VHH binders against Pleckstrin homology domain-containing family S member 1 (PLEKHS1). Designs and how they scored, part 5

Target 1, 116 residues: Pleckstrin homology domain-containing family S member 1 (PLEKHS1), of Homo sapiens (Human) (q5sxh7r14to129)
Amino acid sequence: EVCKQDYFIKSPPSQLFSSVTSWKKRFFILSKAGEKSFSLSYYKDHHHRGSIEIDQNSSVEVGISSQEKMQSVQKMFKCHPDEVMSIRTTNREYFLIGHDREKIKDWVSFMSSFRQ

## First folded at step 24 (VHH; from r4 with T58V)

Design s1
Fold by ESMFold2, fold request of step 25:
Structure s1 (fold): chain B 116 residues (1-116), chain A 119 residues (1-119)
Amino acid sequence: as target 1 above (116 residues)
Amino acid sequence: QWQLVESGGGLVQAGGSLRLSCTASGFTFSKYAMGWYRQTAGNEREWVAFITWEGYTVYADSVKGRFTISRDNAKNTVYLQMNSLKPEDTAVYYCAATDEYDEWSFDYWGQGTPVTVSS
């Protein structure tokens, strides 16, 4: 069942981090996947492009812990750290850029709530 | 009915140069990102270089400054210019293609072209 949905600019694979054109706007749908897990699916023009599993093996935080990476993202997108969330999974780290720091805070809090 | 055909491999002396080519057919080449990988016996494939359909290039640290990836959309061909070759560059080189690089994965692979760099 859908819990949240919105657009974010999504980071590319780490090899392409510095490639601004490789960062893509995607539509994200957050759905409950289990008691303490979510599935965060993302789409381009209604076409499914991938999914991020949010569970006990992943972490979600506001901003980017690497100061160098955060500074790079700020320069690329003219954004503030509070407008970015980081999601680390077993497979990959994702950075999602939103329009509104309160939305970022809300999404991070929601996805982290099962870790209380 | 896609195809990726590598060519240009061979035997060269250390310090020499080679230019690998990979010609594509059966898909819209300009819509695909292209990569080069290499594999030595008994090891997994190692990423070497990547070029997006927008033209952004990125290289593995081990080849940065020595190798250059480029593409010619009119000829449906991606190239790997390999300069200042070292014995550790000896491998089978594969080209690969994807129309989606969000996941850093490739859908199409060539058969490979062997490169041997002698000491």
Scores: ipSAE 0.312, ipTM 0.682, lowest interface PAE 2.9, mean pLDDT 90
Fold by OpenDDE, fold request of step 25:
Structure s1 (fold): chain B 116 residues (1-116), chain A 119 residues (1-119)
Amino acid sequence: as target 1 above (116 residues)
Amino acid sequence: QWQLVESGGGLVQAGGSLRLSCTASGFTFSKYAMGWYRQTAGNEREWVAFITWEGYTVYADSVKGRFTISRDNAKNTVYLQMNSLKPEDTAVYYCAATDEYDEWSFDYWGQGTPVTVSS
């Protein structure tokens, strides 16, 4: 079941955080996986590049908790903190940069509501 | 058609050095990040080193300070200089290319070159 879809700039693995070119704009599709879980898949030209599994052990929030990282992202991409959302899974933390604060808020709210 | 061809593997003594090469063809090399992985039989591939489009380098802790990854876009080649080799470095080394590094998601893989480090 597809719930939402949009484009975001996706962060690379943590060790490449400071590599600007490692951040890639991808098309994201949010699908419900279980009663309280989602699968967030991202695509390049309709090619599946990966998926983020969001469950009860995940954290989704607007912005980036680390001030240092947030400042770095702002410097790299000239974005507002509210245009970014963080998805923290057991294995990895993702940062997705949008261009609309309300859309980011909506995405975060949606994913959070079904996990409560 | 795309191709990644590794070379430079072989047998070396502990403490020795090797330089691996990976030559790419069939795609725009400069638009791809390049990485080296290694694998032993029965085990998953282990990430070794990565170099981005702009030359940003990252290393696994196990090889940091001993290995150096570099690239020559004019030659469509990525290198892995391996110094102070240890028996634990014995593996088949694979070259990988991707326009989006995401740990295990790569667009292209080489056939691998074997490295054996004897004690």
Scores: ipSAE 0.133, ipTM 0.540, lowest interface PAE 3.0, mean pLDDT 91
Fold by ESMFold2, fold request of step 25:
Structure s1 (fold): chain B 116 residues (1-116), chain A 119 residues (1-119)
Amino acid sequence: as target 1 above (116 residues)
Amino acid sequence: QWQLVESGGGLVQAGGSLRLSCTASGFTFSKYAMGWYRQTAGNEREWVAFITWEGYTVYADSVKGRFTISRDNAKNTVYLQMNSLKPEDTAVYYCAATDEYDEWSFDYWGQGTPVTVSS
């Protein structure tokens, strides 16, 4: 079941972090995958490009904990920390830029709700 | 149908150089990012180098400073210049292509070209 959907600018694999052109706008669809898990799928022009599995082994937060990385993202996109969310999984760290503080807060709160 | 054909592999002395080529057909080369991987027997493929369709290059730490990836879109070819070769660089080298590097995964793979670095 679809819980949320919207556009974000998504970070590339960590090797390409500093490559601004490697950050891509994607359409995200958040779906419940289990009692305490979500599947966050992303698309380009309706073509599925990948999925982020969010469960008890992952974390979702507003901003970027690394000050160095947060400063880089702010410079690259001229955004505020509260317009970015970080998703850490076992295999990868993702940064999603929404350019909307309330949207980011809402998504982070929703994806963290199974921990309340 | 698509095709990736590696060439330029062979036997080379430690400290020497070798240039690998990978020629693509059956897809729009300029819209694809290209990578090189290598594999030794009994091990998983190891990423070596990557070049985006914009020309941005990145390297594995083990080859940084020694290897250079480049591309020639007019010839549908990606290259791997391998300098200061070590016996540890002995492997089968694979060319790979993707029109989506967001997942750090590749859609197309070549058959590989063997490289042996002798002491």
Scores: ipSAE 0.239, ipTM 0.601, lowest interface PAE 3.6, mean pLDDT 89
Fold by ESMFold2, fold request of step 25:
Structure s1 (fold): chain B 116 residues (1-116), chain A 119 residues (1-119)
Amino acid sequence: as target 1 above (116 residues)
Amino acid sequence: QWQLVESGGGLVQAGGSLRLSCTASGFTFSKYAMGWYRQTAGNEREWVAFITWEGYTVYADSVKGRFTISRDNAKNTVYLQMNSLKPEDTAVYYCAATDEYDEWSFDYWGQGTPVTVSS
């Protein structure tokens, strides 16, 4: 079941973090995957490109906790920290950049609501 | 039918150099990102170097400063210049290609070219 959907700029694999052209605008669809989990799928031109599993072993936060990385993202995209969410999974950390601080807070709050 | 063909492997003494080549056919080379991996017996493949179709290069820490990846779109070829080789660099080296690097996955793989670095 679809819970939320929107466009964000998504970070590349960590090896390519500093490559601005490797950050891609994607359409994201957040779906409930279980009682305490979500699947966040992303698309380019209606073609599925990947998925992010959000469960008890992952975390979602507003901004980027690493000050060095947050500064880099701010320079690259001229954004406020509150316009970025970070998603850490077992295997990878993702940064999603939006342009509406309240939307970012709403998404983070929603995805974090099952975690106590 | 697509193809990736590696060449340039061989036996070299520690401290020496080799240049590996990987020539592509059957797809639009300039629209693909290219990578090099290596594998030793009994171990998983290890990523070595990557070059995007925009030309951005990135290296594994174990080879940074010693290896250089480059591409020549006119020749449909990616290169790996390997300097200051160590016995630990002994492996079969594979080139790989992808038109999507969001998931750090590759669509096409070469046959591999063995590299042996002797003490």
Scores: ipSAE 0.254, ipTM 0.638, lowest interface PAE 3.4, mean pLDDT 90
Fold by OpenDDE, fold request of step 25:
Structure s1 (fold): chain B 116 residues (1-116), chain A 119 residues (1-119)
Amino acid sequence: as target 1 above (116 residues)
Amino acid sequence: QWQLVESGGGLVQAGGSLRLSCTASGFTFSKYAMGWYRQTAGNEREWVAFITWEGYTVYADSVKGRFTISRDNAKNTVYLQMNSLKPEDTAVYYCAATDEYDEWSFDYWGQGTPVTVSS
């Protein structure tokens, strides 16, 4: 079941965090995978490029907990902290940059509601 | 009609040096991060180094301080300077291109160039 979809700028692996051009705009589709889990797939020009598996062990929040990283992202992209959401999985942490605080809040709230 | 063509592989003695080249065609080179992988028979392909659009470089721990990745956008070429080579560096080296660095997502791969380091 498709729940939400939108464009976000996706962070690269941690080693390339400071590489601005390594952050890529992708089309995201959020689908319910289980009772308390989601699959967040992202696409480039309709080509599947990857997926983020979100379950009860994942952390989803507005902004970035690290002040240093948040400041870096703000400098790189001239965005508001509330226009960013963090998704921490067992294997990787993702930062997704949007352009609407209310949409980010809605995404985070939606994903959190089914994981509790 | 894209293509990645590696060259520069060969046989060298331990402690020696080699310089690999990879020439790209059929895509906008400057918009892709370029990298090198290596693989031995029966083993998984191993990440070696990457260079982004800006020239930001990342290396595997096993090659840090010995290998240097660089690029020449005018020549559509990425290089891997390999110094202080060890027998454990023996492998087929592959050039890779991606507009998004991810260990599991690459747009283009070369056919590989063999490197043999004798003890």
Scores: ipSAE 0.099, ipTM 0.505, lowest interface PAE 3.4, mean pLDDT 91
Fold by OpenDDE, fold request of step 25:
Structure s1 (fold): chain B 116 residues (1-116), chain A 119 residues (1-119)
Amino acid sequence: as target 1 above (116 residues)
Amino acid sequence: QWQLVESGGGLVQAGGSLRLSCTASGFTFSKYAMGWYRQTAGNEREWVAFITWEGYTVYADSVKGRFTISRDNAKNTVYLQMNSLKPEDTAVYYCAATDEYDEWSFDYWGQGTPVTVSS
């Protein structure tokens, strides 16, 4: 079941965090996977490039908790902190940069509410 | 048409060194992350090292401290300096190019160069 979809700039692995060109704009599709889980798939030109598995053990929040990282992202992309959401899984932390604070809040709220 | 051509492979004794080169043509080299993979017969291809546009490097745990990846954009060439070679490093080494390292989706692959490390 497809729940939401939108474009975001996706962060690279942590060791490439400061590589601005390693941040890629992708089309994201959020789908319900289980009762309390989602699969967040991303695409480039309609080609599936990967997925983020989000369950009750994951954390989703607006912004970036680390001030240092947040400031870095703001400098790189000239974005507002509330235009970013963080998704922390057991294996990796993702940062997705949007262009609308209200949409980010909506995405975070949606994923959080269905995982409770 | 695009092309990746590896060179520098060969036979070397354990503990020895070897330097691989990969020369690119047919695409804008400086806009691609470059990487090295290796594969043995009957096994899956495994990644070895990557280098991004800005020169950031990433290594597989099995080669950290022994291998060094570098690039020369003026020569459209990526290198793999392999030191302290082990028999388990024996494989066909492939050069790859991608505009998205994180997603492991490669636009171009070389034909490979064989590396044999004797005991």
Scores: ipSAE 0.118, ipTM 0.521, lowest interface PAE 2.5, mean pLDDT 91

